# VHH binders against 1-(5-phosphoribosyl)-5-[(5-phosphoribosylamino)methylideneamino] imidazole-4-carboxamide isomerase 1 (hisA1), part 1

No score or structure here was measured in a lab: all are predicted.

Target 1, 247 residues: 1-(5-phosphoribosyl)-5-[(5-phosphoribosylamino)methylideneamino] imidazole-4-carboxamide isomerase 1 (hisA1), of Ruegeria sp. (q1ght0)
Amino acid sequence: MMIYPTMELLDGRCVTLDKGNLDAPMIWHVDPVETAKGFAEAGAEWMHLTDFNALQGDSSNQDLVEELIRTAGLPIQLGGGIRSREQAEFWIEKGVGRVVIGTMAAYDPAAVAELAKYYPDQVVLAVDVWQGQVMTEGWRKSGAWTPEAFVKAFGNAPFAGILVTDIDSDMSDLDAQLGLISGLAEQAHSPVIASGVVRSKDDISRLKYLPNISGALVGRALFNKTITLEEAMETAQPNPEPVAEFL
Positions, changes and structure headers below are counted from each chain's first letter, unless a header gives other numbers; antibody chains are not in Kabat numbers.
F, E and O stand for the ipSAE by ESMFold2-Fast, ESMFold2 and OpenDDE, each averaged over both directions (binder to target, target to binder). V2 = 0.75 x the mean of E and O + 0.25 x the DockQ between their complexes.
[cut] marks letters that were taken out.
The coordinates of atoms that the task and the answers printed are left out; those that the model quotes come from them. Centres of patches stay.

## First folded at step 1 (VHH)

Design c01 (framework vhh_nb_b201)
Fold by ESMFold2-Fast, scan of step 1:
Structure c01 (fold): chain B 247 residues (1-247), chain A 120 residues (1-120)
Amino acid sequence: as target 1 above (247 residues)
Amino acid sequence: QVQLQESGGGLVQAGGSLRLSCAASGFTFSKYAMGWYRQAPGKEREFVATISSGGSTYYADSVKGRFTISRDNAKNTVYLQMNSLKPEDTAVYYCAASRYWTDLYKYDYWGQGTQVTVSS
């Protein structure tokens, strides 16, 4: 299972939001570029980056994101505010490894499936779940979507991954979160990446045994120093097979 | 008290234009995404257009090239300029406000609506 060290940006600073609340960010007093280089130096193969200003249509972080892409030393999976093919292609041409698409998929699933075909293994589908339903504007036109039905609607489109976030669950209710993620992973063609579930090494240990879970985002726990990136990556590795005892 | 108040609706002939306004109060307007939805008789509300707090826009396919959404943060107002109107555009138009929590829009507040009628 791959660990994605996760960085969230607001006004040029690394932040963590409580359930997406932009009014009360926890601000981390670290340099974003040096932090990303630290992820690469620790041996991370990918990182996840969310631009909260871009989510609001504010391009003020664009130069910083471009610098991160050029200098971090690992491929970046970028989310936040990518709502058109033109915007996705802009970032792909700037050298981003993957683009994370949420809102566009809700409004135009056919266009997003086509984008994934044109850029195979470079598009990640974001699935945000609230009260057991997908948070999507498409649902308002066609009725309520279960996460399973929504993912199924994209068929065999060649997504690099499906990023699943349960935004209304208490982090202490890990069993409910794992049930949701496991259910989606069972029927998804693309590999599933878990978001918002890792608080400790034990959470990683539970995730790595679920079938078709390809990775997990780790953000808050790295910044508050509950777990080091090295510890997270070690914990996520497959267990070696034991030597059989001979009678 | 949060309020969204639409205005500018009315009767117009096919091919004509209308400009809708939505005046907002009771929240920090500049931090919210604003959108327009419409509901024709016997139909569910359908998406028309949205504008983020930073000014990025997105349109329904049925209105692309004809409608333009804009905002004025100093006046706490969002606008919908409607050109080349068709009888099929006849609906009650609703203003909506959403705080970005994720990459998906969740509308927290809705206005009372303004009627647009397009005659043949």
Scores: ipSAE 0.000, ipTM 0.248, lowest interface PAE 11.6, mean pLDDT 82

Design c02 (framework vhh_nb_b201)
Fold by ESMFold2-Fast, scan of step 1:
Structure c02 (fold): chain B 247 residues (1-247), chain A 120 residues (1-120)
Amino acid sequence: as target 1 above (247 residues)
Amino acid sequence: QVQLQESGGGLVQAGGSLRLSCAASGFTFSSYAMGWYRQAPGKEREFVATITSGGRTYYADSVKGRFTISRDNAKNTVYLQMNSLKPEDTAVYYCAKGTYDFWSKPYDYWGQGTQVTVSS
């Protein structure tokens, strides 16, 4: 299972939001570029980057994101504010490894499926779950999408991954979160990446044994020093199969 | 800075009509869903209507057929046309900006609200 060290940007700074609340960011007093280089130096194969200003149509982080893409030393999957093919292609042309699409997928699923065909293994589908329903840009529908129905609607589109987040603030039960993620992974045609699950090494240990889970985002736990990136990656490694040796 | 400013509330007789407006600034309006919620005294804030960036509309069952949500991207404004008003529609109406991304609740910014009072 791959660990994705996760960086979230607001006004040029690394932040963590409490349940997505942009009015109450925890600001980490670290340099974003040096932090990303640290992820690469620790041996991370990918990082996840979310631009919270871009969510609001604010491009003020654009130069910083471009610098991260050029200098971090690992491929980046980028989320936040990508709502058109032109914006996705802009970032792909700048050298981003993957673009994460959430809002656009709920409102224009055909366009997102088509984007995945043009850029196979470079588009990640974001599936945000709140109180049992898929959430994107505040859109709500009577008889709302279940996560399963939403994922199923994209069929065999060649996504690099499906990023699943249970954002329900009342859910403290890891078993319930793992049940949701495992259920989606069983029916998904693309690898599933878990988000919002990893608080400690125990969470990684339980998650890594679920079938078709390809990775997990780790953000807050790295910035608050609950776990190091090296510890997370070591914990995520599969136990080696015993090999009989006759020496 | 994101700003949402509601207007158009007031007192109306049952069966009457009101049109609410919400002027938005500080973000790329055309890229976000916009919504209306309401809160009556002693009740939880409840969903009324939303309009996506692509123009699709969704309504609470209690207002379907009576209310129409629309948007004017050139004016950065979302509207709620309320027809056949009932006393049960009496509430403070809040404009809301939609969110994006995995950690977000459905709406991340709310206006100050506009009072709608429907007398029987």
Scores: ipSAE 0.000, ipTM 0.121, lowest interface PAE 17.2, mean pLDDT 82

Design c03 (framework vhh_gocatamig_d2; at its last look DockQ between E and O 0.14; V2 from the best seeds 0.00; counts 0 for: pae O 10.4 > 2, placed apart)
Fold by ESMFold2, look of step 2:
Structure c03 (fold): chain B 247 residues (1-247), chain A 119 residues (1-119)
Amino acid sequence: as target 1 above (247 residues)
Amino acid sequence: EVQLVESGGGLVQPGGSLTLSCAASGFTFSRYALAWYRQAPGKKRELVAGIYSGGSTVYMDSVKGRFTISRDNAKNSVYLQMNSLRAEDTAVYYCAAKYFDLSHTYDYWGQGTLVTVSS
């Protein structure tokens, strides 16, 4: 299972938001560029980056994100504020490894499915769930999607991944979060990446045993030092079972 | 103490114009998305227009080209210019403010201002 060390940016700083609350960010007093280089040095194959300014239509992190793309030393999966094919293509042309698309997918699934075909292995579908409905960056559209219907609307479109977050569950309700993620993974035709569920090594171990879960984001737990990146990646490694002799 | 105070509502003839304004205090205005919602009697509250902290806008289909949302961060205010008003625009209009977070719940709401479009 792949571990995506996860960085979230607000006003050029690494942050964690309590349920997305921008008025009281936890600010991690680390340099974003040096932190991303540290992910590469620890051996991570990918990192995930969320730009909270871009989610708000604010491009003030753009130079920093471009620097991260150039210098971090590993490919970046970028989310936040990508609402059109033109915005997705902008970041792809800047050299981002993958773009994460949620709101555009809710409005125009066919366009996003086509984008995934044009850019193999570069488009990740975001499925952000609150109270049984897919969230579209805080703006509701009439006829809001259930998570199951949303994923089904894409058929077998070749996403690099499907990133699933259950925002509604409290910190003690991991089983409900895993139930949602596992249920979506059963019908998905693309690898499923779990978001918002890793608080400790035990959570990684539990995710590892779910079928069709290809990866997990680990953010807050790295910055508050509950788990090291090396430890997270070691825990995520498959435990080999006996393999039949091959000739 | 957070306050969102709407003004500018009233009676208007079909085809007329109104400007709604909403003055905000008690929170970091520039970090919030601002929106106008409306609720007609017996209907669900619905988004009319929204403006992100970075300036991008969204409109419901029936108001595109007729309504314009804008914000003034220096005055902590959001506006809705409403032109070519129709009878179906009659509703209580609410100012709302929200982080751009993943919850659909707006953090702050005004008390509403009534817009009535009638002959």
Scores: ipSAE 0.007, ipTM 0.346, lowest interface PAE 9.7, mean pLDDT 83
Fold by OpenDDE, look of step 2:
Structure c03 (fold): chain B 247 residues (1-247), chain A 119 residues (1-119)
Amino acid sequence: as target 1 above (247 residues)
Amino acid sequence: EVQLVESGGGLVQPGGSLTLSCAASGFTFSRYALAWYRQAPGKKRELVAGIYSGGSTVYMDSVKGRFTISRDNAKNSVYLQMNSLRAEDTAVYYCAAKYFDLSHTYDYWGQGTLVTVSS
């Protein structure tokens, strides 16, 4: 399983949000660019970057994001506020590795599927789930989609991945979250990336045993030093399959 | 209690300038996007200019180059400098504060201030 070290930006700073609440962001007093470089140095293959300003239509972080793309030393999977083909193409042209599409996918699945076809391996479908429904507009509205139906609607679109976030998940019920992600992964035709479920090494250990989970975002746990990126990556390595011994 | 209080409106001649101010209280000002809207008689309310918490700005096309929105977080205030005013700029101008926390949208409005551009 691949670990995606995750950076979330708000007003040019690294932050972590509790349940997406911008009222009280945890601000990490680290340099975003240096942090990203650190991820690369640690051996991460990708980093996930969320721009919370862009999610709100604010382009204040654009220069920083461009700098990150240019200097981080690893490809960036960028989410936040990409709601049109033009916006997606903008970032793709800027050299971003992948763009994460959420809201647009809910409103125009066909367009997103088409986008994925035009830019194979560069489009990630975000599936934000709350109480069994796909959330839209940055988690503000419940959609008419079940996660399964939503994913199914895209058919065989060549997504680089499907990023699944269980918003309702009280971190207290990891099993429920894992169940949701695993269930969705079974129906997906693209690699599934788990979001919002990693708090510790133990969580990574649990995730790696789930079928069809290709990766996990790790954000808060890295910044609060609960786990190092190296440890996370090591933990995520698949265990050798047991060799059946026959008597 | 959330309050947005506009000021600076009035009568001005075409080609003139006017600065609108909006004083805010009752919420974390620096976190909010701020905007000026206007509503002319018989027309729908429309966005004139907005400034996000990070400082990025947006303008309606008809006011680009003439209007400038700015904010002063220390004073909990947002301003709209209006230059080269035209008759079509006549409207009630509203100050607005908006915040999105990924789960809820907060939307606050002032009572408006009238701007009349007339010879």
Scores: ipSAE 0.007, ipTM 0.255, lowest interface PAE 10.4, mean pLDDT 88
Fold by ESMFold2-Fast, scan of step 1:
Structure c03 (fold): chain B 247 residues (1-247), chain A 119 residues (1-119)
Amino acid sequence: as target 1 above (247 residues)
Amino acid sequence: EVQLVESGGGLVQPGGSLTLSCAASGFTFSRYALAWYRQAPGKKRELVAGIYSGGSTVYMDSVKGRFTISRDNAKNSVYLQMNSLRAEDTAVYYCAAKYFDLSHTYDYWGQGTLVTVSS
């Protein structure tokens, strides 16, 4: 299972939000570029980057994100505020490894599928699930999308991955969240990446025993020092198979 | 400090209506998904209705067409309009606020408000 070290930017700084509050971010006093280079040096194959200013329609981080793309030394999966074909193409043309598309996919699945075909292995589909339903903005069709039906609506589009977040009612019911992600991974054409589940090494250990999960995002736990990236990556490695004795 | 305070519960005859309100503080309300759950005596807590930060809604099957969830981000409030109430709707109703990021889900609960549907 691949660990995606995750960096969140607000006003040019690495942050984690206190309970999602953009007005009270926990600011990590580290350099974003040096932190990303540290992820590459630790052996990460990919990183995830969320731009909170872009989420608010503010492009003030654009130069920093472009610098990260040029200098980090690993490919970047970029999310936050990418809600149009034009925005996706802008970042792909700047050399980003992947763009994360969520809300736009619900309004026009065919357009997003075509985007993925035009940019194979560079588009990640974000799927937020609540009580077995895919959550979207103002979709005009009545009836809820199941995660499986939603993913199937994109056909054989060559997504780089499907980023799944299960918004369940009870954080203590991790098994239910993992069951949903695992079930989707069994049926998905593209690799499934878990989001919102890794808080400690124990979460990684539980997640890696689920079949067909390709990776997991780890953000807050890295910055608050609950886990190091090296520990996360080692914990996610498959157990070594016992040496077979040969005749 | 995150706080959710429910109000509007009470006694109603079958077929009647009630509006529940939940006032929230201590977080960026517009970024949270909000939900109403209920728990009847001897039963598990169940989701009644939810509203995502982007406006999408989810309802349990038995309340579809009877209940409507709505939110007012300017007032930091979420509402549950309950019409055509039935005896089986009797429960303590809880407001919940849900936030998720790339590594964590936050789940906050109010203390509940009792709804009794009886004649």
Scores: ipSAE 0.085, ipTM 0.525, lowest interface PAE 6.8, mean pLDDT 83
ESMFold2 (binder alone), look of step 2: mean pLDDT 84; pTM 0.844

Design c04 (framework vhh_gocatamig_d2)
Fold by ESMFold2-Fast, scan of step 1:
Structure c04 (fold): chain B 247 residues (1-247), chain A 119 residues (1-119)
Amino acid sequence: as target 1 above (247 residues)
Amino acid sequence: EVQLVESGGGLVQPGGSLTLSCAASGFTVSSNYLAWYRQAPGKKRELVAGISSGGKTVYMDSVKGRFTISRDNAKNSVYLQMNSLRAEDTAVYYCATGWYEIRSPFDYWGQGTLVTVSS
């Protein structure tokens, strides 16, 4: 299972949001570029990057994101405010490894499926589960979708991954989060990446044994030093086959 | 401080109508997804209606054609017009806001407004 060290940007700084509150971020006093280089030096194969200003329609982080793409030393999957084919193509042309599409998929899932066909293995579908449901306004479907039905509606579109977040579960309800992610992974055609689950090494150990879970985002736990990236990656590796011993 | 304040609930006879209002403070609603949720006693919370920043709407099947969600960005508010009310619509109604990419368990900040449909 791949660990995705996760960086979230607000006003040019690495942050973690308390309960999604953009007005009260926890600011980490670290340099974003040096932090990303540190992820690469630790041996991470990919990182996840979210631009909270772009989510709000504010392009002020654009130069920093371009610098991260050029200099981090590992491929980046980028999310936050990518809501058109033109925006996705802009970032792909700048050398981003993957674009993460959430809001656009809820508004225009057909366009997102077509985007994935044009850029196979470069588009990540973000599936945010809220009150057990995924809201969509595309395909002329009203109301809420089950997460499974929403993912199934994309058919065999060649997503690089499906990024699943259960935003209703609190941090102490790991079993509910794992149940949702496992259920989605059983029906998903693309690899599933877990988000919002990893708080400790035990969370990684439980995730790595679920079928079709390809990876997990680790953000807050790295920045608050609860886990090192090296520890997370080591824990995520498959257990070696037992070796027979002879006396 | 981000705050959502619901109003307009009350007791109404079956077949009646109510308009719920939600006033936002501490942020501008024009860029946000806005929604109405409800929770009946002993039941889980459910999404009733949602409206995007671009004005696209979604409804749960049981209220489609009876309820209408709308937004007024100039008044920083969202509304739910409820017609042809039924006993099963009895619930506390909450308004909520968020973005799809960073939605959290605490995307609704209102205290809720009680709607009771009974004879």
Scores: ipSAE 0.013, ipTM 0.305, lowest interface PAE 8.1, mean pLDDT 81

Design c05 (framework vhh_brivekimig_d4)
Fold by ESMFold2-Fast, scan of step 1:
Structure c05 (fold): chain B 247 residues (1-247), chain A 120 residues (1-120)
Amino acid sequence: as target 1 above (247 residues)
Amino acid sequence: EVQLVESGGGVVQPGGSLRLSCAASGFTFSKYWMSWVRQAPGKGPEWVSSISGSGGSTLYADSVKGRFTISRDNSKNTLYLQMNSLRPEDTALYYCAKTLYDYKSGFDYSSQGTLVTVSS
């Protein structure tokens, strides 16, 4: 299972948001570029980057994101405010490894499936789940809100991954989150990446025992030092099957 | 403390109109996408409509497109939903929600809501 160290940006600074509250971010007093280089030095194969200004149509982090892509020393999957093919292509041309698409997928699933065909293994489909339903703007009819129906709508489109976030995760019900993610992973054609689950090494161990989970985002737990990145990656390694001794 | 107070619900005949309002406080209203979400008795929640912080972008569920109009007045920290051509299927508790667009979307909404009943 791959660990994705996760960095979230607001006004040029590394932050963590409580339940998406932009008015009261937890600000980490670290340099974003040096932090990203640290992820690469620790041996991470990918990092996840969210631009909260871009989510609101504010491009003030653009230069910083371009610098991170150029200098971090590992590939980046970028989310935040990518709502058109033109915006996705802009970042792909700047050298980003993957673009994360959420709102556009709900509004125009056919266009996003086509985007994935033009850029195979460079598009990540984001799936936000709330009370067992996919909460996506512009999605058609109430009957299409299930995570399974949403994933099925994209068929065999060659996504790099499906990023699943249970936005009810603030309830601290890890078993419910794992059940949801596991169920989606069984039905998904593309690899599934868990988001919002990892708070400790134990959470990584529990994810590792679920079939078809290809990776997990780890953000807050790295910045608040409950886990080091090295510990997270070590914990995520497959356990070797014991060799039985026979006559 | 984030507060969202919905109003404007009531009982209306099929084909009628209602305008819902949501008074927001405790956060910078113009920085957030805002949404309307509804829940009919005995059913799960259904997203209805969303509007960008500036009001420049709007999205609608297929079930309400062409009948409902979402708008906002950032000077008054108020979100609106103009509901026209109401149908019995529109009967639900309507919730105002603060939301982030894209894959970090979440719905912070009032548990109280405002009740809309369309008589059949």
Scores: ipSAE 0.022, ipTM 0.399, lowest interface PAE 6.6, mean pLDDT 82

Design c06 (framework vhh_brivekimig_d4)
Fold by ESMFold2-Fast, scan of step 1:
Structure c06 (fold): chain B 247 residues (1-247), chain A 120 residues (1-120)
Amino acid sequence: as target 1 above (247 residues)
Amino acid sequence: EVQLVESGGGVVQPGGSLRLSCAASGFTFSSYAMSWVRQAPGKGPEWVSSISSSGRTILYADSVKGRFTISRDNSKNTLYLQMNSLRPEDTALYYCARSPFDWYKTMDVSSQGTLVTVSS
């Protein structure tokens, strides 16, 4: 299982949001570029980056994100404000490893599937789940998207990954989160990456034993120092094989 | 039961203004981000604007930025969209939506809608 150290940016600073609340960010007083270089130096293979200003239509972080792409020393999957082929191509041309397309894919799944075909292994589909539903679907008289139906709608489109977030942390416990993620991983053509699950080393251990989970995002727990990146990566490693009884 | 009831649509000439309202009930309105989404005839849905639970963070689609203003009154459980400098391209059914998070632009969209027609 791959660990994705996760950085979130707001107004040029590393932040963590309580349930996505932009009005009350927890600000980590660290340099974003040096922090990303630290992820690479620790041996991370990928990082995840979310630009909260870009999500708001504010390009003030653009130079910083471009600097991170050039200098971090590892590939970046970038989310925040990417809603068109033109926006995705802009970042791909700047050298980003992957672009993350949010649940706005529910409004135009055909265009997002086409994007994945033109840029195989460079598009990540984000699936945000709240109370058992994909959160961008509610105006249809035929009912809302279930996570399973939403993932199935993209068929064999060659996504680099499907990033699953169970947003309802107040109602879902760890077993419910693991059940959702495992169920989606069984149906997905693309690798599934868990988000919002890792609070401790034990969470990584439980994810590691689920079939078809390819990776996990670790953000808040790294910044608040509940777990180091080295500990997270070590915990995610496959267990040593037992000594064979037969030669 | 969660209910979102839109009003304020109508017919207006280009350059005119309309104010949409969305009355919310059946949930703690002040705890949720809210959004406006529109669907033009023969087109797919387009996200228009979002406002955080407190009202401090506001997002707009590029097509409406500078012309539309989203606001909310948590004491009245009501979401508003003030639409100025209306264009024929703004003709659509407008829906309000509940969202727990602004950053994903995720939406639990009302199925009722209110029609806005901009014609000369």
Scores: ipSAE 0.000, ipTM 0.322, lowest interface PAE 11.0, mean pLDDT 81

Design c07 (framework vhh_8emy_2)
Fold by ESMFold2-Fast, scan of step 1:
Structure c07 (fold): chain B 247 residues (1-247), chain A 121 residues (1-121)
Amino acid sequence: as target 1 above (247 residues)
Amino acid sequence: QVQLQESGGGLVQPGSSLRLSCAASGFTFSRYGMHWVRQAPGKGPEWVSSISGSGDSTNYATSVKGRFSISRDNPSKTLYLQMNSLRPEDSAVYYCAKEYWTSFPDLFDYRGQGTQVTVSS
């Protein structure tokens, strides 16, 4: 299973949000560029980057994100505020490895599926789940989507991955989260990436045994030093087969 | 505590225009994207439009593109929806909503009674 070290930016700083609260971020006093280079030097194959200013239409982080793409030394999966084909293509042209599409997918699934066909292996579908329902701008007149029905609506579109986040703290019992992710992975044609699950090495150990889970985001746990990136990557490795070493 | 108060609805004839307003409080208005969502009797909620925190980026449901225009006034903490060429199918209660998750709008982060729009001949 691949570990995606995850960085979140707000006003040029690395942050972590509690339940998306932009007014009270936990600010990590580290340099974003040096932190990203550290991820690459530790052996990460990809990183995940969310730009919270871009989500609000504020381009203040644009130069920093472009610098991260140029200098980090690993490919970046970028999310935050990408709500049109034009915005997605802007970042692809700047050299980003993947774009994460959330709200755009909800109200125009056909356009997002088409985008994935034009940019195979460069588009990630984000699925944020709250109380068993997909959180979306695009609730249809017929009602709310289950996560399974939403993912199924995209058919065989060639996404690089499906990023699943259970944001409901009342449902964030690990077994419930793993059940949701496992159920989606069983039905999905694209690799599934878990988000919001990894709080410790034990979470990685449980997640890596689910079939069709290709990776997990690790953010807060890296910044608060609960786990190192090297430990996360080592824990995510498949267990070696038992061998008899002694008579 | 987040509070959103919608106004500006009413009964109008097809082809008419209305401007809805949403007064926001309890959060830093300019930091959050805002949405308009509507719900017609007996139907589920339908996303209508969104605007970025800065006001520079807007998006619209295909059913309203070219007819509706979303805008905001950050100093006064007010969100607007200009609705032109209204049709009977636009009849609904309109709610404004604040983004909760930084990647997605919050399904239940609207805090108002909504404002009723009725388009009938």
Scores: ipSAE 0.012, ipTM 0.256, lowest interface PAE 8.7, mean pLDDT 81

Design c08 (framework vhh_8emy_2)
Fold by ESMFold2-Fast, scan of step 1:
Structure c08 (fold): chain B 247 residues (1-247), chain A 121 residues (1-121)
Amino acid sequence: as target 1 above (247 residues)
Amino acid sequence: QVQLQESGGGLVQPGSSLRLSCAASGFTFSSYAMHWVRQAPGKGPEWVSSISYSGSTINYATSVKGRFSISRDNPSKTLYLQMNSLRPEDSAVYYCARQFYDSLKGEFDYRGQGTQVTVSS
């Protein structure tokens, strides 16, 4: 399973939000560019990047995101505020590996399916779930879709992945969260990437055994050093070959 | 239902020690990684230390490494932070926090009200 080290930007800084609240960011006092290079040096194959200013229509991180794409040394999947074909194409032309589309897909599924057709394996569908519904606008608005109906609406569109986040499940509801992700993975024609699951190595081990899960985002746990990227990647490796008994 | 209550802060001289405690209730404490986070006036929150749910993995911010020690007692549902060789720059409100799933949905799903630590000469 692929581990996606995850970086979140607000006003040029690496942050983690208090329950998605842009008014209460925890600021990690690290350099974004050096942090991304560290992900590449540790052997990550991909990273996930979210631009919280872009969620609000603010392009102030644009130069930093372009620098990350150019210098990080690994492909980036970029999310946050990508709400038109023109905006998605802008980032693809800048060399981003993948664009993550959420809000646009809820409001114009036909346009996003067409985008995925024109850029196969470069578009990721975001499925952010809160109280049984798909959320939009940076989780500020409840959509009209159930997660199952939403994924089904895209048919065989060639997404690079479907990024599933269960916003309202806490750790006591891990089985419910894993059930949602597994259920969507069974319907999906594209590989499913789990978000919001990894708190420890044990969570990676549990995800490893679920069918149709191709990867997991790991963000806050890396920044607060609960798990190292090397530990996460090692844990996600295939199981070792069984050793024959000799006695 | 979930509650975290910090205690043990106070006013101390530089070079002193303090031990902070966090009493947890309303959830299975032994299933969650726990953190200490601090916030000084006019600054954003700064992560200080983490401990895995089993206690086997422990990490510290560079600014406190070698001076602070995090520990937990799962049977009593209590998280601790032993702070030695305190410096004026350690002055902040200290919060214990329960780890959220690794997600854009937030830093922590719960944190306490905090305990004030003031280091003044």
Scores: ipSAE 0.000, ipTM 0.162, lowest interface PAE 13.5, mean pLDDT 82

